# VHH binders against Uncharacterized AAA family ATPase y4kL: the designs that were tried, part 34

Target 1, 330 residues: Uncharacterized AAA family ATPase y4kL, of Sinorhizobium fredii (p55530)
Amino acid sequence: MARGELMKKLLASYGRDEDFRAVAEQIIDEEEKKNNRVLARTLRKTLEAGPQRTQSAPKALAPLIPFPEAAADFVERIEPEHNRNDIVLSAANVRVLLGLVKEFRRADEIRQHGLKVRSKMLFCGPPGCGKTLCAEIFAAELGLPLFRVKLDRLISSYLGETATNIRKTFEFARKQPCVLFFDEFDALARTRDDSGEHNELRRVVNSLLLFIDNMQPKGFLIAATNLDRSLDAAIWRRFDEVLWFDRPEAAMIGRFLKLKFKNVPVAFDPARNSAALEGYSFAEIERVCTQAIKAMIIERRKQVQERDFNRALQDEARRRAGQARLAPMI
Key: E = the ipSAE of ESMFold2; O = the ipSAE of OpenDDE; V2 = 0.75 times the mean of E and O plus 0.25 times the DockQ between their complexes.

## First folded at step 26 (VHH; framework vhh_ozoralizumab_d1)

Design f5 (at its last look DockQ between E and O 0.01; V2 from the best seeds 0.00; counts 0 for: pae E 17.8 > 2, grease 25.3 > 24.2, off the site)
Fold by ESMFold2, look of step 26:
Structure f5 (fold): chain B 330 residues (1-330), chain A 120 residues (1-120)
Amino acid sequence: as target 1 above (330 residues)
Amino acid sequence: EVQLVESGGGLVQPGGSLRLSCAASGFTFSSYAMYWVRQAPGKGLEWVSEISGSGGSTKYPKSVKGRFTISRDNAKNTLYLQMNSLRPEDTAVYYCAKESGYWLSYFDSRGQGTLVTVSS
């Protein structure tokens, strides 16, 4: 094919990743047929190194200071694996997150007018509904490192050591702009109000709340909770924003299904199954999708068929019914 | 192609009521959350209400909560906004919008809008 025609096809494939790759392979094959092996090798290397999951995300900002070794035992850096195109959020959550991004980017100007910048967020909702993924993508969009607090490393049976560990963790977070992420925060808050036997843990919760109150993050502090127990109203007031991560309803499920099958050939419209999946978490729905895709691969078919999806759905329903049989007998 | 057609705007006195409608086509209406947004003269777009695909969840900003009610009829592919106790600050072009699946793209589509003017 003439070089100009291949260039036209390449440009015509804009936004269609499968078509782009097909044309790129054709260009490489034509160069190999012309016995231009150096150019063909170079083009193939370039194609294989092409854009990946971070192409639409802000570039990660390298730390301006060395990572403090003393804090490394209490936090885990979470490397971004996802971008904004990998998550389904409610419009309300998108509005809040966009507002927080805008405030962060103009923080100096807002402070010059004597106003406070929002920096402390509470993520509420059942497990498997996207809280951790949202924190990851939010940090990536801002170009900030994400540090997950290792609660089991903070807590010590030795008096005073836990408070020191908390102090070290917050000092680490103040060294550069970052997102500091506390998962399972309700377990700590529940122990404050519902514990009878762990006096040191009660002190940990009170100390942590004081550090949260006194912290001026250069980025954000995010706490995630499953709301299995009521939080003290004083705890809610410590946060500038609350985001709700509910189990998805049909519209969100439909978008989620299309997202999960976007790079997988399918013989049916997955979004038509949205109503049947109401009441399921995103994690459960993802498992249905994954098992349907595996069935296609195992059976060596070119497309995920609706029977693969329906079988995976039946299996997930069976697993949920089995869990109900194990509910407390009292 | 996604098509959204708003109607029901007009001139109304303060304290009055209007019902806006949005006819939707070109997509599976019940699979998407729908929105009303508005744009007052010289201002940006303001979110006014959200309804889930099933209709089971509705949300409002404080500026309209208690006065506006979003609803949908999935059998007729129609979205509604009942606006009560209208105020002059509600004067705007109101748009029906379909939710985007990607959070940095606020909406996939919106209609041409319908003008609501609240004045005596």
Scores: ipSAE 0.000, ipTM 0.182, lowest interface PAE 17.8, mean pLDDT 75
Fold by OpenDDE, look of step 26:
Structure f5 (fold): chain B 330 residues (1-330), chain A 120 residues (1-120)
Amino acid sequence: as target 1 above (330 residues)
Amino acid sequence: EVQLVESGGGLVQPGGSLRLSCAASGFTFSSYAMYWVRQAPGKGLEWVSEISGSGGSTKYPKSVKGRFTISRDNAKNTLYLQMNSLRPEDTAVYYCAKESGYWLSYFDSRGQGTLVTVSS
């Protein structure tokens, strides 16, 4: 499309943030195709630096959701630090998440038809594979506040208090559109499966699950677990959608590496090393990248060298081997 | 032992009214929130109404709000559900349920239920 037509579209999209962004991206892509890389980069930066789409938080989400004093001890508000460009997801997860966003935006219409809106999600996968990050970005994309539940505090309380605290937490989440996030949900699941656990703990877990089942959030409930197939079927049935966060494939690793070195001068193509990082989590790969960058800084070099990356990888491999000695990676 | 006995169910025409009762025993009735829940054929358990121990607070899902009224008589240890403007989709077994006093569950006990059928 001629530059002029795109510009017209851009101006016409004023006030329609999604359309505006779509057209802006098209302009950027066209500039990239024209080999105007500097301009494309500047435009992208400008688009990103532009007023963070105050995604019109549904007007109803008063920015300052006052923490009910009662729930303050058991929930933590997580401020978004990342955006959709900071995460690499599988095609399947992207599809599911986009679908959920669309469904959320049309929730009223869906409900008018007598259908339920998906609101409960289970994130499954090994540690360091982006479950928490995804929850953060997802909440941000929806314009919803993210609240992390402090399960350890809930469980450590006296049984009577725990019940009350859990109730308060869920009541809080029901009153406002938000994302309620249960991190390390496997701790609860393990308790349920472990015959050696006190009957009381099992009851607490069952109670929590019952609350989850009966909860009708205005936003989303997300539970993250490191357990996969070992999860009780009863737990699975309580969630409307399940997302799998597997260790990244070579293609995903390549994208991630490009992302991590996007703003760092490199003397090599990081994506060439994707195969060597198969089996590693995103967190582990990030550590490798960070160490390589640190090497550049320490030695006061202008570019990260391949040797820096390789050395970092060797170090990470050594670390991993040590961990395997301590706990067989399930 | 906690006992909950529901009554008042039956066949009603659409637009009709029915009043359910639940006799409670085996616990301090006024100390616990009480619930009505229902289960339609082939469906899961659905929350229908909630009332605080004192009776000062009531809650309803959108599906029954404005049509159903939960109440209680603590002196008689009895829970009530007034159902007005009944619809075929209200057809279900209705259960009286007691708030869990020990754990984080909404309910720890429920009765045998009473069948409500709304049909022309």
Scores: ipSAE 0.016, ipTM 0.236, lowest interface PAE 9.0, mean pLDDT 84
ESMFold2 (binder alone), look of step 26: mean pLDDT 82; pTM 0.833

Design f6 (at its last look DockQ between E and O 0.01; V2 from the best seeds 0.00; counts 0 for: pae E 20.6 > 2, framework grips, unsure alone 64.6 < 65, off the site)
Fold by ESMFold2, look of step 26:
Structure f6 (fold): chain B 330 residues (1-330), chain A 124 residues (1-124)
Amino acid sequence: as target 1 above (330 residues)
Amino acid sequence: EVQLVESGGGLVQPGGSLRLSCAASGFTFSSYAMYWVRQAPGKGLEWVSEISGSGGSTKYPKSVKGRFTISRDNAKNTLYLQMNSLRPEDTAVYYCAKESGSYLDELGSWFDSRGQGTLVTVSS
C-alpha cells in the first residue's frame, strides 16, 4: 500500500477513533515492512500513550481488510439501477433478447423434450455502446441477480490459486439462477496471442474456457468484449448467441437524444444533430448531452440552448483529438 | 406465405470466396430490412449482416467486417452475401431472414420466416 493511500485513509478516519486506530496500525505495519523499526516503535508508543480501544473483529472492519473470501475478490453483485426505458437497442438485439427470454420461461418444457436452452451470450462492440447496461437491464427484467466476474483481477492473480478460484466462482453461480457477467473478455484474447507467455497462464485461460464450455447455467452467462479484432474461433464457439453493440446510426442517435432530454426543457430539436454525431459512441453522445445540460444549470437558464449543445459537441471533438495526442507513437 | 430460399453454399478452401443468394417471395421485399445469420454446428444463431430496405445502410459485426458484403436487388427480390477471405471458423449453415413489421411481432417473424439455410464449409 502506498504511503499516500494510508494518509488518505487516516484523514478519512477523522473523528472515528476505532477507524483511526486501525489505520494507524496499518501505517506501523508498513513501516516495519520497510525496516523502519525505530520509527514503527515510536509510532506505536505514541499510539499506546493515548486513549486505548480494543480492535474490532476482522469482519466488523471488513472495509479495512484487504483479503476477504477468495471468491469474493473476483465476484461482485451488481444492484440494478436501470430499466428497459433507459436504453436504446437495435431491433436485431431486441429480437435475440426476447427469444432468450421466451426460452428461459419455457426452459423446463424444452428440456423435457431433450433440447438445450440457450444460456451463453457474447456481447461484442466498441466501448461505450451499452454492453454492460444491457446486461444489467436483462438481468433486472428477468428478476435474476447479476454477478460480475473481474477477469483482469483473476488473470493478475493466476499464480497459486487462480484455477481453484475459477472453480469456486462457477460453483457459486451454479447454485442459483443468476446472470454471470464476464466483463473485458478480450483480456483472454491477448493472453492467448502472446508469444513466450508462461505455460501456467495459458493453462489457466484454457481451464476457464473449459468451465464455460461445460457449464449449464440455471440462468445466463454473458461475456462482453471491446476487442477491436476478430475473436478466436475457439472462444466464440463457446457461446449460443452473439449480440453486436455497434456505434449508433442516425436513427438510433435521434432516439437516444430524445431519451436523454426527456425530462429537460430544450429550446431546439436535438434530433437535428443526429447525422453530425455518427461515429460517436453512446457514451460520448451522453457526455455531450450532460455538458449541455450543465451549461444551462450553471448559467441559471430555463432551457438548454442550441449553443450549449454545439459548444459541448465542439468540446467533445477537441477531447477526441486530445486522446489522439496522448496515444504513444509507434 | 413468406418464403426465403437460400442458395450458393458449398465447400471452399481457406482464403477463398463464396456468394450466397436468397430468393424472397410472399411479401413486399423492398419494405423490409433483411439479415444474414449463421449457425455453426452445435451452436446458436449469430447475426452476420444487416441491410436496410433501400439497400442504403449496411451493418456487420467485427468478425466479418471487411470480408463480407451484404447487398440486395429489389427488382429481383434477391438478397446476397459476398464472403471473401473465408476462414475455417466461417463454417456454418447460413440463413436469410426478414425484419418484422412491429416490435412485438418481430421475433416470431424472424424465426418463422427464415429459409432452409445453405451450408458453407471452409476446409483444406
Scores: ipSAE 0.000, ipTM 0.106, lowest interface PAE 20.6, mean pLDDT 74
Fold by OpenDDE, look of step 26:
Structure f6 (fold): chain B 330 residues (1-330), chain A 124 residues (1-124)
Amino acid sequence: as target 1 above (330 residues)
Amino acid sequence: EVQLVESGGGLVQPGGSLRLSCAASGFTFSSYAMYWVRQAPGKGLEWVSEISGSGGSTKYPKSVKGRFTISRDNAKNTLYLQMNSLRPEDTAVYYCAKESGSYLDELGSWFDSRGQGTLVTVSS
């Protein structure tokens, strides 16, 4: 962007501390790119020396040193295997996602009007309700590469390394339009509430949240969590949009069943069993479908029979009952 | 100026015990959580123990839990680490570290100060 445009943006951001800082950082980055290192340093110092309004605005993330190749260890590219026809979503989620796609496609125009583009999404819901699949399909729909963050790799036993790893990951994501996906984000969030956890882990989580807050992705950041009520307000505020992935209703189950049996000969209407599957996750329902299909194959039958489905459902119910027994042990 | 001076390190046999001390000055000792951290040769800095300002709360990583005990004497501005059942893998330079006054000051900076360290060698 021309220096003049950035200045306009800076002035326009007056009173919006976060926006102001973001634009200021952009200016600093541009100056660094121009090899105006002295100016960049001075600007950074000036930005830091500005009247600390008492609201502890998280100190401007030190200019993230570009770590171009180092983030490869902390992210995994997910190749799209599914498309929009492979997922069943609520009407609300469809509406929100379509809106996000439209917004993304018109992002430049939106920004020209001085408006922020939504780029940070939180996916909330029980396990097996399609959060990960939705992220995949959403990225594919946008034509953006999907990178899943390897949380296990990010977390180091060595002090400061986790923060560095997080930084590298975010820097990687800033370099290109992409969807950065944090699966099992609740694993991190739980650490905040657990008094038994050491302070290092809490700090890591806080650092991550700061990065999320300060990140301006060229694409999207998506965090998926199985926790809903346990997330503190601070986490929610950092996301531009929240999508809820609840257990499917009967109508959604019916659509899902039709989808799963679309290319499989069936001697019954799978959708008739939708009510019996209320309370089940999509993953659980998928297991039922898969087992029913397997029964057909094993017995060398030409069609899946209703008995196959019912038996599979019974097995899944048994499984679920077993899990409930183990829940108090966790 | 914050000063932290560790002492008590040395050579000890496996299964042995050692007590480290850290003398603190230049800040209100009781107002800050204190930590022991260690760095083995060629490895990163590892958290070993933490204690709240009042001394009412202590935490340990799994690697030392049950073997190490952190304590403090706020009247003497001294931090302690009792190390029991020492293992060769406990060999490291041990540092006393002061909690940063602000969690938001520097991403990745856990401590605002640490001592020069004391070497603990566990070897037969």
Scores: ipSAE 0.233, ipTM 0.661, lowest interface PAE 1.3, mean pLDDT 85
ESMFold2 (binder alone), look of step 26: mean pLDDT 78; pTM 0.792

## First folded at step 27 (VHH; framework vhh_ozoralizumab_d1)

Design g1 (from f1 with S106Y; at its last look DockQ between E and O 0.01; V2 from the best seeds 0.00; counts 0 for: pae E 19.7 > 2, off the site)
Fold by ESMFold2, look of step 27:
Structure g1 (fold): chain B 330 residues (1-330), chain A 121 residues (1-121)
Amino acid sequence: as target 1 above (330 residues)
Amino acid sequence: EVQLVESGGGLVQPGGSLRLSCAASGFTFSSYAMYWVRQAPGKGLEWVSEISGSGGSTKYPKSVKGRFTISRDNAKNTLYLQMNSLRPEDTAVYYCAKESGSYLPYWFDSRGQGTLVTVSS
């Protein structure tokens, strides 16, 4: 049966442990049939761990804390709408994320031995390569609420109240297991390096970095940046793990194309275009796929044709050239 | 299996020149962007140059632009950094790094042991 059908059966078996285990073993057996022995062995170990695997994770979301009015301007609750089947991740990123999940599941035992749990991650890479989507899916897989911090609002707020608002935001996050997500973390790097004319802003940035450094979250803190090569070394040092979200290589592009055309009839093999798409972000590749599919629909055709894909690719190349021409003006 | 071996470091006077080399093996060299990074004593890693797999695109930070030139010889699987007008602040251990294209920062697994450049009288 289809992988989606297996996932539906897995979810439908919630609360019936025998049915859940049977479906989970079917998934493991299918991975062994594909000769994915490492993945199958990992999944079997996880299944056999049972309650130990889940005892360190939040079973239920903590009671809602009243949303303070000042924090409402700086923090946004993100409801997940994607799952692990909606993203293509490198094998290396999957391995690290799974390791972090295992560490989180046993966090109480690790802390009982006087050790710290990794909880602060930096996501680095160009825009459109899946950093925000990964944070959403990671929080969903852990069963943790995702809170996005709006750094542009924190930095641009009235300075007399800024330190208090930062403290309130972090205290809110400290009281519950959650994923706290700092998108556009390069805004901090930009503001910190703008000393001299903006000593008040420098004070705000330094205070924020101190709170991040001293925070011991009950879940995770994730910062995402597009400026991976120009960040201050002091900022890098504050994180326990760095994950790279590079532009995809041909193999990942092929998997992504198969994902995007899975339920759409095509008259060509999209994977033949993988090499031509090297250098593009996942977001740009998705737009090429979407435009090709729209062309089929608009022209009332039964299949996406290769020329529709090629035209969408040429249009995307033109858009990238135009955007590069305008970027230095910002 | 991936191996990067930097060489060509040494002691040089301010205003002098030095050429670093990086011998690459264990991967298809021409398919990856390559980088030079450096680490001064007590400081973090700083990117000093990037070159595309074909060699057609190069990038430099302001700190070295106009003084450093990255190049590659894809037939010899070798990456180069020509450093001119050297200053005392260029003193660092220099590493070549392969574009990871995925997880594991390229300075962790696809980076050599480095070559020391000292700029002093």
Scores: ipSAE 0.000, ipTM 0.109, lowest interface PAE 19.7, mean pLDDT 74
Fold by OpenDDE, look of step 27:
Structure g1 (fold): chain B 330 residues (1-330), chain A 121 residues (1-121)
Amino acid sequence: as target 1 above (330 residues)
Amino acid sequence: EVQLVESGGGLVQPGGSLRLSCAASGFTFSSYAMYWVRQAPGKGLEWVSEISGSGGSTKYPKSVKGRFTISRDNAKNTLYLQMNSLRPEDTAVYYCAKESGSYLPYWFDSRGQGTLVTVSS
């Protein structure tokens, strides 16, 4: 191809990183063929040294399938605001999630062998430990739209409507590759144990479970729960994979602190306080970080001081202690 | 054949009280949970109350909790609904319903012909 044509292609590929790289490699190869080895090497180095632009989250290729009017009431599309660099996960969760991504990408091959693809995941862990964030990032990584199910709207006071609403929701999810996300799945599960909750809720849960069992999503179904103990063994069996979102260990806390202060001037090493934050959720730790940063801003200082962090931590500890007082002595 | 016959409906003033009864036959009454459901004009069927087979457990939606009381007499095969502090929004046909042996599509497999409750000044 004439040098001019490749240049045209290169300019046309601007903003498409993969295409840009492919054209750049072609240019490099052509220069190598022309025995312009120095130029080829320089171009290769330049291509490699170029800011690894974070692979712009593959624009969700999924054409905005117009929300069928019927499902719009029960699902909410969540736009990705975060990427893989915005989350701290355990090594185990990272391994599992990466495996799921690989499996998804080779789903057709797997199915050709008569094997099922894992498509149903249960996220378990205390609140504030990153379950929702993980679902968002996971969907973004796959290039799939994320739909959160509105459980409050799904559940109707009218008999039979809830089942219909559930069916509509699942039918919607079957029409396109997507991630269907059930947040606070506990609200449904608690209904089984709470003697005070309506048998209707139990039936709704059973209906939902039936749909989960029969669903073969083109993408993923994710349910998030804060409850470990109350989940019926029957619920666990319906999910292909279970991810545990425990409170972060010191090492994870350290990584999280580094992440939160990455763009903020600090006069201390936040990671030194990792041990003091053991037992806290990521959400709680984030509040500590945010409050420390706010202190810097309020006082018009150039750097966050260790005293700011310590004060914020004390405040969070006080808050936690207050919550413990309100928790019914179970 | 399962038979459920409701009675006790009528016209009542706001703030008034009414007691509904349901006579059950054709099945082992104590072996099944029983429900009261209601349907207001132009609205869907709404769950009003639930009682276990033994009568040891009762449940109510928020809309009627504290005002309505479900009870049963297994010896008489009779279900009751005591309705207190009635409101205009409680106006509906009230049905006695038997628990279904299946979870789908309905919560009950049988219901009566219903009794009309009208709350009006």
Scores: ipSAE 0.169, ipTM 0.616, lowest interface PAE 1.9, mean pLDDT 86
ESMFold2 (binder alone), look of step 27: mean pLDDT 82; pTM 0.833

Design g2 (from f1 with A33W S52D G53S; at its last look DockQ between E and O 0.01; V2 from the best seeds 0.00; counts 0 for: pae E 22.6 > 2, placed apart)
Fold by OpenDDE, look of step 27:
Structure g2 (fold): chain B 330 residues (1-330), chain A 121 residues (1-121)
Amino acid sequence: as target 1 above (330 residues)
Amino acid sequence: EVQLVESGGGLVQPGGSLRLSCAASGFTFSSYWMYWVRQAPGKGLEWVSEIDSSGGSTKYPKSVKGRFTISRDNAKNTLYLQMNSLRPEDTAVYYCAKESGSYLPSWFDSRGQGTLVTVSS
């Protein structure tokens, strides 16, 4: 390709880091082929030295589609506060998510072949294992606005209103490419099993499921649930992909600890304590880290000490033990 | 044709009690879940009580739980609602409703003409 064409491509890729890098690499390769080794090396160095622009997710100018007033009551826009560097995921989840992103980017081509694009995801796992965070980061990665559904607002005491509210919510989501996120989806599912919950909730859930089935989002629908076993097989079949958010293994814990102490001076290797944190959720581990850091601040020390971490862990363990006492033997 | 005929409504003082009845015909009563619903003036239709086909399971919204009791006599094709400790906010037209066999937005496929319950001092 003529140098000019590559330059055009480079300029056109401005703001698209991956594309920019790809084009830059092509330019470097071409210079290498031309035996301009010095230039190629310099360009490579420049590319590598370039400010790791914290990929501020291109603020996808999500067109300020004026929130239709009607949907505003049932959905909340979540602004991304985190990026891909702020989450620790299993290799399996990373693979699946990357695949989904690729598929999304080539959705039109896929559809031209008469194939459906995966657009409905179920996040399953215990609380505090990063389901919500993953949804946020996933939406940001796609450059799509994230809308959290307010389930409590959807559910009306008046018959028929809940269905109407659900319809309005889905209609809203169809109007624009977005990620529609149902957090605590199990709150809806529990209503099926709890002898005390009104069949009304079951109907609401069924209605919701019907809408999920019939919805062809331009973006993604994500439902997060803490319930593994209680989900009706019928629910699983409605989702194109299921991601499991299990409690982190020692290796994941180690990565997470490194992440949490990345900007904090420590007098110990946090990763050495990974084994001791097995069985804890990311949220619980985060609390341990935070408390350890607080101890440093409170005592006006320059570094977090291992004793701070250990004390925090003991406190968290005590908390967990207390919760276990309160948890109904399910 | 499915017919549901409510009776037992009237004027009652706060703290009073009332028993509603619903006579069902035109369908196999014992095979369907039944509901009481109410509509207050200017408000939407509110679910009041649910009973399964056998009468073994009942459910109530928080608004009436502990005060209202739904029951049924399948031999008589009759649904009942015992209302105790009535409050002014319970003032509404009360309807007997048959469960719809479909998950469609309609909770019920049939309801009666309703009976008016007025709670006033």
Scores: ipSAE 0.052, ipTM 0.507, lowest interface PAE 2.5, mean pLDDT 85
Fold by ESMFold2, look of step 27:
Structure g2 (fold): chain B 330 residues (1-330), chain A 121 residues (1-121)
Amino acid sequence: as target 1 above (330 residues)
Amino acid sequence: EVQLVESGGGLVQPGGSLRLSCAASGFTFSSYWMYWVRQAPGKGLEWVSEIDSSGGSTKYPKSVKGRFTISRDNAKNTLYLQMNSLRPEDTAVYYCAKESGSYLPSWFDSRGQGTLVTVSS
């Protein structure tokens, strides 16, 4: 459709939000097809920011891309619910992520100079430290759809067809700007073991790694692993950047506590507890915050009190230590 | 009204070279990633090369890497494939292909009629 005809349709839809949004999305998608990615992202940001009164405003308004039925069992589209304001990242990670965003936005100019654009990231660190959340927020901030590859279903499915499904998945991802996310990527390292009973599985894993090595996605490929020190060094070389999601230190914990209580009335300064929480994951710290807030609600108080937080903290310390008490007993 | 017209195919001896051309019209050529794919007699389509919209990024499968070179001239709306060290296994109809739109999950939404390359002793 001519750009003038789309502008006429946009003006004709004034006062009808669903029609307006549908035409606006068509305009954005046509700019993406023209490889005007910066303009398309600017228009998408403007459209998402327009309704300031809705909780759905943080959600990305990515183009509706038909998901081929043949790949549906191995890939899932993840709807983003978070934005940059919902995460605490190290300064080092912020620097890397901003650099990747800047490269993506100027990719055509960089390529005109004969240079490559970084597009493959490895997220390393213990569970509960924000790897999946970061991938979600990164995709949302870029206005790109996020597709999670279900490695356990891919690897555990009938192996005679798996190579074809891997190629279909990569073909899908290559043909559109998107973030392709491989959760639990360390499963690939374990399946590279030379086991005689799983020869076809080993061949499939090696094929997947070669596909990653030889592909340049139009957006990003992100792999996440919980086993940062056991990962084969040859696997690391397939990625352009490695981001470390360590357990937070006191300064990051303080920022995280401020974030979690931002919209909740408190009778104390939660950041004073930062040192006591060193060694905990963000997921564990979030549970402390959540339980303290629930205690306020259950007791029908107007503010979270320090005793609510201290009790939740002590309960979390007990839960963390109690792992040994859940072991089988004689 | 997308049109892709391949040319430059022919008969060549093993070890020889050919340069294929693809004349593009009916779309903004410089905005799209372009591909060469091939189909050997009695076989399915095989991806052969890929080039981004500016010509800055190229990619090849192992079967042709180091022997084939894709290039483009955005001022002439023309895509090229330089094929060196040709082998009998390279015998195929070669197609120029435009990348698909963001709404359709396929390698490409348009291709030409093809040009035959025969590598024979």
Scores: ipSAE 0.000, ipTM 0.102, lowest interface PAE 22.6, mean pLDDT 74
ESMFold2 (binder alone), look of step 27: mean pLDDT 83; pTM 0.840

